# Designs tried in a protein design chat: VHH binders against Abasic site processing protein HMCES (HMCES). Part 67

Target 1, 269 residues: Abasic site processing protein HMCES (HMCES), of Homo sapiens (Human) (q96fz2)
Amino acid sequence: CGRTSCHLPRDVLTRACAYQDRRGQQRLPEWRDPDKYCPSYNKSPQSNSPVLLSRLHFEKDADSSERIIAPMRWGLVPSWFKESDPSKLQFNTTNCRSDTVMEKRSFKVPLGKGRRCVVLADGFYEWQRCQGTNQRQPYFIYFPQIKTEKSGSIGAADSPENWEKVWDNWRLLTMAGIFDCWEPPEGGDVLYSYTIITVDSCKGLSDIHHRMPAILDGEEAVSKWLDFGEVSTQEALKLIHPTENITFHAVSSVVNNSRNNTPECLAPV

## First folded at step 3 (VHH)

Design n64 (framework vhh_etentamig_d1)
Fold by ESMFold2-Fast, scan of step 3:
Formats: structure tokens, sequence, C-alpha cells
Structure n64 (fold): chain B 269 residues (1-269), chain A 120 residues (1-120)
């Protein structure tokens, strides 16, 4: 997973993250550094994306089931990194393979500290390789979306005017991530950065790409992944596996250039 | 019960034309995004073209743009793919596919397919 869309305005994104804490209280996640959130249809590594994480990471004695939403840099910078410029990190930490997460120091250490997060996106992009040609077909991949009008027919006719309203009730893609905190050696603000855990693709995606992000399907999985105060690393890792509850459609080559940031990037073609 | 039955495939020489048909039953084609997907020998599936349910906007893969035309006849509940200027690389089994929603070609159901062979 190397490219996502996360374009919702901050208020819409916040409402899409409504949840229940351990006591059954309905809540919205509280923002940290909201001004660093930059909506885009075409997010690449090194840009900031919103993630959910436990309040207990910021407040001593906080209820570990309460959630913070914060923008973090895509591309994990380990806490032990000694250089002054994070871009000089010699290896790519955009993704973390599930099969090596406990073997790589960059991921094992923050995971041991409970630094689990849920990476939010409208969906992600993948490029299908075509044998015998250099052409690749991009696809936008996302959760199946439920119509709120309780229609008796799956995929019942929807007026074109209703299309623009889908974003108000969009089900965000929730990907398992690991984050770390890096203090610049020369001083400055602590950098929060994350990696997306990847697994083998499910049957439904195997013809598009051989890998997929580890998707946390539903509030129970999301809650267990985030709650490092009650859920051990070993127990949380049981949530990391391929999922079939995913859908996709082909998009135009406009998305290929990461500088393009328009609705056309995810529009069906 | 959703059913899709493709027809119109066959052998055609390079530069020739074919029109594929997809007869749908158990649902209304104008209510869903419909698409054509092909699979060439030894390759994975390739999305070829799509038409939205409402409004009927059409979209094409770069490999077929300008040569293929997707259309539908709502009175016959049938989807079509007009293929012109056919090339050897268009040889594939062509599948008619029903999307989940009117604006989306996320696969809900796919037909049995019809073979198109472009050869001299």
Amino acid sequence: as target 1 above (269 residues)
Amino acid sequence: EVQLLESGGGLVQPGGSLRLSCAASGFTVSSYGMSWVRQAPGKGPEWVSGIRGSGGSTYYADSVKGRFTISRDNSKNTLYLQMNSLRAEDTAVYYCAKGIRYFDWSLDYRGQGTLVTVSS
C-alpha cells in the first residue's frame, strides 16, 4: 500500500470516527494537531495522514479505550534514529510485513510499547500489472458502503444527485498501523510517524496485487487494536490477517502522478 | 435470482468488429453499474469498460478507448459491447459484470463469459 485517498473535511472525518468507549458512552475522537491535517485524493509516503490511537499514550491514567485522532507522517522514523534529517533513513518504512514485524527492530520496539494506531483513509490505490505491456491499471480499493435509506434491493437505483452525498456517510477504511515517536537530536518538536502493516492479498484482490494492508473490519477489531492498556501485543497481532470484505473499481491514470489532487483520482472510469 | 448470459463472441480477423451482448435477468441493468471484464490466456482479469446505472455515463480502459463502445437497451434489459478495430491482444474471454451500486463496478455478479479470438 503506497498511495491513499483521505479527502474528507475535518468535521466530516471526525463524525465518521464516532465510537463507544468501554463504558458504552458515545464519543468523537479528540484532535491533536488538527491544523496538520491536509485532505487529499492522492496521499503518498512522507505526507501526513490521520490516525486513531489510545488517549493513554498522551495522558497518564487516561481510560485506554478513549481515542485521539492525530495527523502523523507516513513512513515510520524509529525512536533510535540518530541523523538530523528523517528523509535520510536508509530503509523504506512505508509498510511493515506482518510476517517480519517481530523481527525488525524498527517495528518490534514501538509495538512492545503499545504504539498501535489505526490509519484512516477513504480507500487506497493499487496498480495492476499487465503481462506483455508496460501499462498498469490503477484501482481504488475501499470498504463496501451501506446506503442509509434501508433499500430492499442491493445496489438499487441511485439518482446522480445523491452521489455527491455519499461522503457524508462514507465508511472509512481502517488499516492497522504501528507508530513511533522521534526526538530530533538538535531539538524541535517530537515527530510522530507510522507504518501500515501488510498481509498477503485476499482472493478478491489477488488479480490486482499480491499484498494488501491489514484491514481492521469493524469496531470490535478497531477497539482491540487500539486498546494497548488491556490488549497485549500477542493478542492484538491475532487481528492481523487478510479480509475479503473489500471492494474496488478502476480509475483513470490521473492518479499516477502524486501531484494530481482532484476528485478525478478516485472517480470510476 | 441474478443471471447474466453473454453471447456474440467468435473468431474475427485483425481490424474486424464484433458486438457482444449480455442478457440480464433477476434485476434491472439501469439500476446498477455494469461492466465488461476480460481475461486473456495466461493473464489476470482486466476491466475493459463500464456504464453507470443512473445517467448512463460510460468509461473505458486506455487499451480500448476509441475502439470499444459500451451501451445498454433498458427495454430488453441487455448490455452491449461494440468492439471495432480488433487486435490480436484483444483475444480473451469477455465477462459481463454487475456492480453493487449504480455508480460503481465493484463486482457483485459475473456471467459465464464469451470467447473472442482475434487471429488471421
Scores: ipSAE 0.000, ipTM 0.112, lowest interface PAE 19.5, mean pLDDT 84

Design n65 (from n61 with Q99H L100P F102G G103L E104T P105Q; framework vhh_etentamig_d1)
Fold by ESMFold2-Fast, scan of step 3:
Structure n65 (fold): chain B 269 residues (1-269), chain A 119 residues (1-119)
Amino acid sequence: as target 1 above (269 residues)
Amino acid sequence: EVQLLESGGGLVQPGGSLRLSCAASGFTVSSYGMSWVRQAPGKGPEWVSGIRGSGGSTYYADSVKGRFTISRDNSKNTLYLQMNSLRAEDTAVYYCAKHPWGLTQFDYRGQGTLVTVSS
């Protein structure tokens, strides 16, 4: 997973993240650094994306089932990184393979501290390679949406006219992430950065790409991944697997250039 | 193991139509992603259209969208490309391919069929 869309206005995004805490209380996640949220149809590594994480990471004795939403840098900078400029990190930490997450210290250490987050997106992009050619076909990949599900292909999200009607009730993609906190050696603000855990692609996506993000399908999976106060690392890792509950449509080459940030990036072609 | 045989190409005037066929043997087309790829004279290959096995979903390059239609006949194990409103820019050798969609894998295309669009 190397490119996402997260374009919803802050208020719409916040309402899309409504949840129930452990005691059944209805809540909206509380923002940290909301002004750092930059909506975009075309998010690349090193940009900020909104993530959900447990309030217990910020407040001693907080209910670990309560959620904070915060923008974090895509591309995990380990807490042990000693140089002054995080862009000098020699390793690509955009994604973290599920099969080696407990073997790589950059990921194992923050995971051991309960630094699990849920990365939010409208959906993600993948480029289908046509073997024997250098052409790549981009696809926008996302959760099945309630109105398109009920209507089948009638009014499907692959129609530009129908696309505009679904944003108010859009089900955000919820990807399993690991974050870390890096303190600059010469002082300055703590940098929060994340990586997206990846798994083998599901059967439905195998024609597009061989890997996919670890998607947390439904509130039970999301709550267990976030709740590091009650759910151990071993139990949380059982949530990391491919899902078939995903859909997609082809998009135009406009999305190829990460500087393009328009609705055309995710509009069906 | 797998064999693909393209046919249906020829000379046609701008605005005309052609239907390309790809007869497959050694595997079932409905079980795999299939694509049409073309190569114009002196140019690299360009992906044109794809069809998924699992859902039958179809995809098209922007340059051919609305003019070309990919389909398959499972009873004949054959892939088709219906080409309408042909343009001079569509002149190319067209190849049928089974694509595993991996990052670096060999194609399974046949010898191709030539489409020439000129007046």
Scores: ipSAE 0.000, ipTM 0.106, lowest interface PAE 21.5, mean pLDDT 82

Design n66 (framework vhh_etentamig_d1)
Fold by ESMFold2-Fast, scan of step 3:
Structure n66 (fold): chain B 269 residues (1-269), chain A 120 residues (1-120)
Amino acid sequence: as target 1 above (269 residues)
Amino acid sequence: EVQLLESGGGLVQPGGSLRLSCAASGFTFSSYWMSWVRQAPGKGPEWVSGISSSGSYIYYADSVKGRFTISRDNSKNTLYLQMNSLRAEDTAVYYCAKDLRGFSPTFDYRGQGTLVTVSS
C-alpha cells in the first residue's frame, strides 16, 4: 500500500472515529497536533496522515482504551536513526511485511514497546497490470459503505448523488500500523512516523495486486490493536491477516500523479 | 432490510430481574457491534451496554454496571440483556441497536422496542 485518500474535513473525520472506551463512555478521539492534518484525495509516503493510538502513549496512568488521533509522517523513522535529516533514511519504511516484522529491527523494536496505531484513510489505491500494455489500471479500494437514506451498501453502480451524500457517514478504512518516536540528535520536536503492515492479498483483490494492507475490520479488532496496555504483542499480531470485507472500483489515471488532489482521483469511471 | 425485534419487557418490582432479547435479521449479525439503548419517558436516549461482533469486548454504562449483563448468540442472530437488581430509574423503553459504522455512536435501532416498568 503506497497511496491513500484521506480527504474528510477534520471535524467530519473526528466524528467518523467516535468510539466507546472500556468504561462504556461514548467518546471522540482527542486531537494531538491537529494543525498538521492535511486532507487529500491522493496521499503519498512522506506526507502526514491521521492515526489512532492509545492515550496511554502520552499520559501516564491513562486508560489504555482511550484514543488519541494524531497526524504522523508516513514512512517510519526508527528511534535509533542517528542522522539529522530523516529524509536521508536509506531504506523504504512505507510498508512493513507481516512475515518479517519480527526480524527487522526498525519494526520489532517499536512493536515491542507497544507502538501500535490504526492508520485512517477513506481508502487506498492499487494499480492493476493490464495484459499487452505497460499501462496500469488504478482502483480505489475501501470498506463497503452503508447508504445514508436506506439499508444496504453503496457501490460503483449507485448514482453520483448517493456517492456525494455518503461522506457524512463514511466508514473509514482502518489499517494496522506501527509507529516510532524519533528525537532529533541536534534537538527539536519529536517526530512521530508510521508504517503500514502488509499481508498477502485476499481472493477478492488478487486480480488487482498481490499484496494488501492489514485491515482491522470492526471495532473489536481496532480496540485490540490499539490497547497495548491490555493486549500483548503476540495477541495483537493474531489480528494481522487478509480480509475479504473490502470493495473497489476503477478510477481514472488522474490519480497516477501524486500532485493531483481532486475528487476525480477516487470517482468511479 | 434491517429488522431488530425486541422482546422480554414487562412490569417488575424493584430488586427484580428481566431478560430482554433482540432477534436480528437482514444483515450479517456476527459482523456488527450490538448495543442496548433505553429511553425513559420525557428523556433522551441513553446508551446502556455494547458488545463486539465476537462477544470478546463488552462495555456498560456506569448506571447499570454490575447489575446488567449483555450477551449474544451469533448462531441464532440474537442479542440479550440480563437485568438484575432493577431500580425505578431503569424504567424505559429498551431498544436493540446496530452500529451504523464501526466507530460511530449513531445507532440503527428500528422498531418499537420493549417497555420495562420497575414499580411496586
Scores: ipSAE 0.000, ipTM 0.179, lowest interface PAE 12.8, mean pLDDT 84

Design n67 (from n66 with K98R D99E L100I R101P G102Y F103G P105K T106A Y109I; framework vhh_etentamig_d1)
Fold by ESMFold2-Fast, scan of step 3:
Structure n67 (fold): chain B 269 residues (1-269), chain A 120 residues (1-120)
Amino acid sequence: as target 1 above (269 residues)
Amino acid sequence: EVQLLESGGGLVQPGGSLRLSCAASGFTFSSYWMSWVRQAPGKGPEWVSGISSSGSYIYYADSVKGRFTISRDNSKNTLYLQMNSLRAEDTAVYYCAREIPYGSKAFDIRGQGTLVTVSS
């Protein structure tokens, strides 16, 4: 998973993240650095994406079930990184394999500190290899959506006009992430950065790509992954597995260039 | 073509209640977020409340929280605003507004308004 869409305006994104805390109180996540949120149809590594994390990471004695939403850099910079420029990190931390997460120091250490987050996106993109050609077919992959209040999920055959009208009730893709905090050696603001945990692809996606992000399907899974005050690392890792509850459609090659940031990037072709 | 028609305004005493209605026509009402916006005499417009297309998400300005309730009936293409515990400072023309997709509190269509006067 190396490309996502997260284009909702800040207010719409915040509303889409409405949740209940442990006491059953209806809440919206509280923003940190809201001005750093940059909506885009075409987000690549090193850009900022919004993530959910427990309020307890920022406020001692906070209710661990309360949520913060914050933009974080995609591409985890470990707390022990010694150079002044995080772009100089020699290994790729865009994704973290679920099968080796407890073996890699860069991921095991922040996991031990409870630094779990939920990465938010409209959906993600993958490129399918086409037989007999060097070209790849991009696909936009996302949760099944409710077409109307009384209808079933949005299908790939739906018109572009339907896509323009569904965003206010769009079910955001919720991916399991790990974050870390890096303090620049020269001083300055702490950098928060994340990686997306990946698993083997489900049967439905196996013809498109062999790997997929670890998707947290539903509020119970999201709540348990975020709540590091009540849910141990061992219990949280049980939530990390492939899911079949996803859909997709082919998109235009416009998405190939990460500089392109228009609705055409995710529109069905 | 696209039309929003407000009703239910009037004169009410402080502490009283009013229910505003907005009849929508010429578009698929159930596909749009809707808002109420008010404009007091001599002042700029103030966003009051918003509701998602399905009614699942509802938001209020701090000045009206706990007193006003927004709702919608998609089968009747109608938006409502129940206003309780009205104050003199709630005196304004109230407009029904259709939100622009991808822009919270940004509107492309607004009705002609209904006047609410809170006075003894």
Scores: ipSAE 0.000, ipTM 0.124, lowest interface PAE 18.0, mean pLDDT 84

Design n68 (from n66 with D99L L100T R101F F103G S104V P105H T106Y F107M Y109V; framework vhh_etentamig_d1)
Fold by ESMFold2-Fast, scan of step 3:
Structure n68 (fold): chain B 269 residues (1-269), chain A 120 residues (1-120)
Amino acid sequence: as target 1 above (269 residues)
Amino acid sequence: EVQLLESGGGLVQPGGSLRLSCAASGFTFSSYWMSWVRQAPGKGPEWVSGISSSGSYIYYADSVKGRFTISRDNSKNTLYLQMNSLRAEDTAVYYCAKLTFGGVHYMDVRGQGTLVTVSS
């Protein structure tokens, strides 16, 4: 998992994240640094993506079930990193393997501090190796979408003319992440950065790629992953496994260049 | 489309017990969080308790903790609220509520309510 789409305008994205706190109150997540959110059909590592995290990370004695939405840098910079330029980090922290997460200092330490987040996306991209060539076929991978009175059927969503209509009711992909906070040695704003936990691909995706992000399917899983005040690291890690509740379609090579940021990146071919 | 039918309310003495039921139809009950909300005469609504789709997450308002127990039976599409050690201040109309989260539909759907009166 090295490329995503997260193109919804801020207000649409916020409504898509409506949730119920521990007191049963319907809520929208409160934004931190909303001006750093940059919608894109083609997000790569080192760009900012919106994540959900517990309000308790920012406010002492806050209800740990209340959620903040904040843009964070993709590519975890550990709190212990001593260089002045985080782009000089010598190892890749775009993804974190589920099988070694408790063995890697860069991930074990923030996980022990409850620094769990949910990474939001329209969906993610993967490149399938093509037989007999060095070419790879890109696919857009996302949650199955629900049929509504106004949005049409799931099948109608595959039509180019109907694809734009589904965004108002789009079910966002919710991926398990770990974040950390890095303070620049010479001062400046704290850098919040994240990694996406990865697992072995499910049967449905095995022909496209051998790995997939750890997807949190449904509000119960999302709530348990975020609520570090009530859910231990051990219990939260039980949520990390492959899921079959996913769909995909082939997209054009336009997505290959991360500079291309148009709806064509995720349109069916 | 979505229908929620509450039952089990009635008149009880302080210290008594009641069990409320909510029969749900028109949606996949096992896929949604469910809540109980009450409204006392002349007052605004107060959230009482919530339960996750599987029943693994359960939350209570501080005013009812230790006295009320929320549960669900997904095979019967039914939500329950067991109310023990009832007090005069528990007198209210109790509503079963399906609260939408995850953003597809931001709406609060509730049933018709069932009246609970705690009095001597």
Scores: ipSAE 0.005, ipTM 0.283, lowest interface PAE 11.9, mean pLDDT 84

Design n69 (from n66 with D99S L100P G102L F103Y S104E P105G T106N; framework vhh_etentamig_d1)
Fold by ESMFold2-Fast, scan of step 3:
Structure n69 (fold): chain B 269 residues (1-269), chain A 120 residues (1-120)
Amino acid sequence: as target 1 above (269 residues)
Amino acid sequence: EVQLLESGGGLVQPGGSLRLSCAASGFTFSSYWMSWVRQAPGKGPEWVSGISSSGSYIYYADSVKGRFTISRDNSKNTLYLQMNSLRAEDTAVYYCAKSPRLYEGNFDYRGQGTLVTVSS
């Protein structure tokens, strides 16, 4: 997973993340650095994306079931990184393989500190290789939103009003992530950055790509992944597996260029 | 035209149970968050529970948590509220509402309601 869409305005995104804490209180996640959130139909590594994480990471004695939403840099910069410019990191930390997460120091150390987050997106993009050519077919992959209607007129992004209605009720994709905190050696603000955990593709996606992000399907999975105060690393890792509860459609090549940031990037072709 | 039709209300003893249903038509039910809202006599509306379009996100007001269960059947365009361990303070007209995504939100449309009376 190396490209996502997360285009919802901040207030719409916040409402889509409504949740219940362990005390049974209804809540919206509290923002940190909301001005750093940049909506886009075409997010690539090194850009910021909104993530959910436990309030306990920021406040001593906070209820670990309460959630913060914060923009974090995509591409984990380990806390031990000693150079002054994080863009000079030699390792690709965009994704973290589930099978080796406990073997890689860059991921094992923050995971041991409970630095689990849920990466939010409208969905993610993958490129299917076409046999015998160098052409790749991009697909937008997301949680099921709309049942197939018998009318057959749920066609390619044909009505601006219909697409506005879809986004008002969109179920965000919730991907398991690990984050770390890096303090610049020469001083400055702490950098929060994340990686997306990846697993083998489910059967439904196997024809598109061999890997997929570890998707947390439902509020119980999301809550357990985030709650590092009550859920151990060992228990949390049991949530990391492929899921079949996913859907997709082909999109145009407009999405190929990460500089293109328009609704056409995810519109059905 | 959006239509929501609530049913299942009635008179029940404290500690009893009721199951409310809401039949929805005139919109793509499977694409919208749905909520139950109640209004007791002489009081303003109180949000009770909400469920996301897919059913994966479910929220309850503190006053009903552990006693009420919201669910939906997208194949039947129907929303449900299973109410257990009912108390006198649960007496209200219960409304089915199409909601934006808020657990506590503005409601674009609601039905005529179904009356629940908890009394001996």
Scores: ipSAE 0.000, ipTM 0.124, lowest interface PAE 19.4, mean pLDDT 83

Design n7 (from n6 with H98Q L99F W100T S101L E102G G103P P104Y; framework vhh_8pnl_2)
Fold by ESMFold2-Fast, scan of step 3:
Structure n7 (fold): chain B 269 residues (1-269), chain A 117 residues (1-117)
Amino acid sequence: as target 1 above (269 residues)
Amino acid sequence: QGQLVESGGGLVQPGGSLRLSCADAGFTFSRYAMAWYRQAPGKERELVARITTGGSTNYADFVKGRFTISRDNAKSTLYLQMNSLKPEDTAMYYCAAQFTLGPYDYWGQGTRVTVSA
């Protein structure tokens, strides 16, 4: 996973993240650095994306089931990185393979510190290699969405007006991430950056791409992944596996250029 | 609840050495990233060295090769070994504790280091 959409306005995104804490109290996640959130239909590595993480990361003695939402840079910069410029990092940390996560120092160390996050997106994009041509077919991949009373089935053949109306009740894709904190040697703001854990594709996606992000399907999985105060690394890693509860549709080549940031990027063709 | 208490400061001549200590018995020390900051007269407080819960270290350029930060979780103590001290190292040295991602949760009262002939 190397491209996502996360275009909801901040208030709509916040409401889409409503949750219950351990006591059953309804909550909205509290924002950190909300001004760094930039909605986009076409997010690439090195851009910021909103993630959920436990409030306990920021406040001693906080209830570990309470959530913060914060923009973080896509592409994990390890805490031990000693150069002044993160772009000088010589290896790609956009994704982290589930099968080697405990072997790679860049990921094992923050995991050991409980630095688990949930990466939020409308969905993600993948490019299908087509036999006998050098062209790739892009797809937008997302959770199945609840049908509205008047719209019927939401699919590729639906009008743009029906697609516009679904965003008010859109179920965000929730991907398992690992984050780290890097403090510039010369001073300045701490950089929070993340990687998305990847697994083998499920059967439903195998014809599109051989890998998929580790998707946390439902509030129980999301809560356990985030709750580093109660859930050990070993237990949390049991949540990392392929899932079949996913859908997709083909999109136009407009999405290919990461500079294009319009609804056309995810519209069905 | 916790208190950070620095010790080990003093007056030394250029080229000398000091070992600073920072101790606390009020919190689970092993869960905190620890740092040494300093503030010279008329200057902003600046980071000298940081050590994570896992033992990874980061140093300001102006102390690399001369200072070593270390921690002893069993003793709940942070150390800063300062070698080849220079007059520009003269400052109040503060230890700080950070619970994962937030701002530094605890600060010590500081210990004074003076490097002068």
Scores: ipSAE 0.000, ipTM 0.157, lowest interface PAE 15.8, mean pLDDT 84

Design n70 (framework vhh_etentamig_d1)
Fold by ESMFold2-Fast, scan of step 3:
Structure n70 (fold): chain B 269 residues (1-269), chain A 119 residues (1-119)
Amino acid sequence: as target 1 above (269 residues)
Amino acid sequence: EVQLLESGGGLVQPGGSLRLSCAASGFTFSSYWMSWVRQAPGKGPEWVSGISSSGSYIYYADSVKGRFTISRDNSKNTLYLQMNSLRAEDTAVYYCARDHPLFTGYDYRGQGTLVTVSS
């Protein structure tokens, strides 16, 4: 997984993350560094993306089922990294493989500290290799969506002005991530950065790409992945597997250039 | 794998009736708006009718209003088009289409079923 869309305005994104704590109380996640959230239809590694994580990571004695939403850098910078500039990291930590996550020190250590997060996106992009050409066909991949009775029709009865209503009830893609904290050696703000765990693609996606992000399908899976105070690393890793509950459509090549940030990036062709 | 399989097409005389069916699989049928689209020989595609996920909202092209009825059975994952008072101008390949979840238009359509209205 190397490209996502996360374009929702902050208020819409926050409402899309409404949840229940372990006592059944309805909540919205509390923001950290909301000014660092940059909506985009075309997010690449090294940009910031919103993630959910347990409040217990920030506050001693906090309820571990309560959630914080925070922008984090995509591309995990290990806590032991000694250079002043994290962009100088020589190896790619955009994704980590589920099968080797407990063998790689960069991922095993933060996992042992309970540094699990849920990476939020509208969906992600993958490029299908086309037979007989060097071109790849991009696809936008996302959860199946529940249409309102007023939102869909391919006829003239549908107006482009009503497209905004689709996003009001959009079910965000929830991907399993691992994060770490890096302190600049010269001083300055702590850098929070994450990686997305990847698994073998499901049958439905196998013709597009051989790998997919580990998707946490539903609130039970999301809650267990985040709640490092009650759910052990061993139990949480049981949530990491391919899912078939996913849909997709082909998009135009405009998405190929990560500098293009328009609705055309995810519009069907 | 999303699959839409149309059936019920055939040869019918002007003024006759025909019922098309579309069997859907590989997705949660009850969550999607569905449409019928047709393409006459040598013409571009024409949207015919659309139905909301629950069946509560239904729309028709002016050319078929009062003659065609769209319906769905979410328990059987099946979309229907009842065509009455057929005219030579209704001759076309009829496609079952799944409306796009994000935008106007469809993201999947079936292989189509041919309807020929001729004496």
Scores: ipSAE 0.005, ipTM 0.274, lowest interface PAE 10.4, mean pLDDT 86

Design n71 (framework vhh_etentamig_d1)
Fold by ESMFold2-Fast, scan of step 3:
Structure n71 (fold): chain B 269 residues (1-269), chain A 120 residues (1-120)
Amino acid sequence: as target 1 above (269 residues)
Amino acid sequence: EVQLLESGGGLVQPGGSLRLSCAASGFTFDDYAMSWVRQAPGKGPEWVSGISWNSGSIYYADSVKGRFTISRDNSKNTLYLQMNSLRAEDTAVYYCAKDIEWLGDAFDIRGQGTLVTVSS
């Protein structure tokens, strides 16, 4: 998983993340650094994306079931990194394989500290290799949306009004992530950065790509992944597996250039 | 691959009872919250009840509170809905759904559903 869409305006994104705390109270996640949230149809590694994490990471005695939403850098910078420029990290930490997560120091250490997050997206992109060419076919991959007249029209939507109505009740993709906190050796603000855990593709995606992000399907899985105060690393890792509850459609090559940031990036072709 | 098979519906008189079942396969049943969703003739789907993976959290729509009871048996991969004091307005096709958003309106509905008709 190396490209996502997360284009919802801040207020729409916040409402899409409504949840119940441990007491059953309806809540919206509280923002940290909301000014750093930059909506885009085409998010690449090293850009910021919104993630959910437990309030307990920031407040010593907070209820671990309460959620913060914060933009974090995609591409985990380990707390032990010694150079002054994170872009000089030699390792690719965009993704973290589920089968080796406990063997890699960059991921094992933050995971042991409970630094689990849920990475939010409209969906993600993958590029299917075509026979006899170095050209690849991009696909937009996302949760199935509710079966209504307007929701079912995303694949056939040709009007801006119909397109906008799809997003009012869009089910955000919720991917399991690990984050870390890096303090610049020469001073400055702490950098929060994350990686997306990956698993083998499900049967439905196997013809597109051999790997997929670990998707947390439903609020119970999301709650358990985030709640590091009550759910151990061992129990949380049981949530990391492929899911078949996913859909997709082919999109235009316009998405290939990460600087392109328009609805055409995810429109069906 | 995900399969959900609803059963137990039928014709019942007002005030009667029915027990619905949903047999699940193709996924790890005890990893997911499950919901019952109904669709009355000419109307959109309405969420009825939800239950967490371990039965620790259970919720009902206001229209069914005190009359319906949701339960699950993870050893049998089966979800249940006990429906008591049935009313004409409960007439609908009932679907079980893998809940992709807890108490949200987004559902993975795979089965044909089971028809419940409440009529004299």
Scores: ipSAE 0.000, ipTM 0.099, lowest interface PAE 20.5, mean pLDDT 83

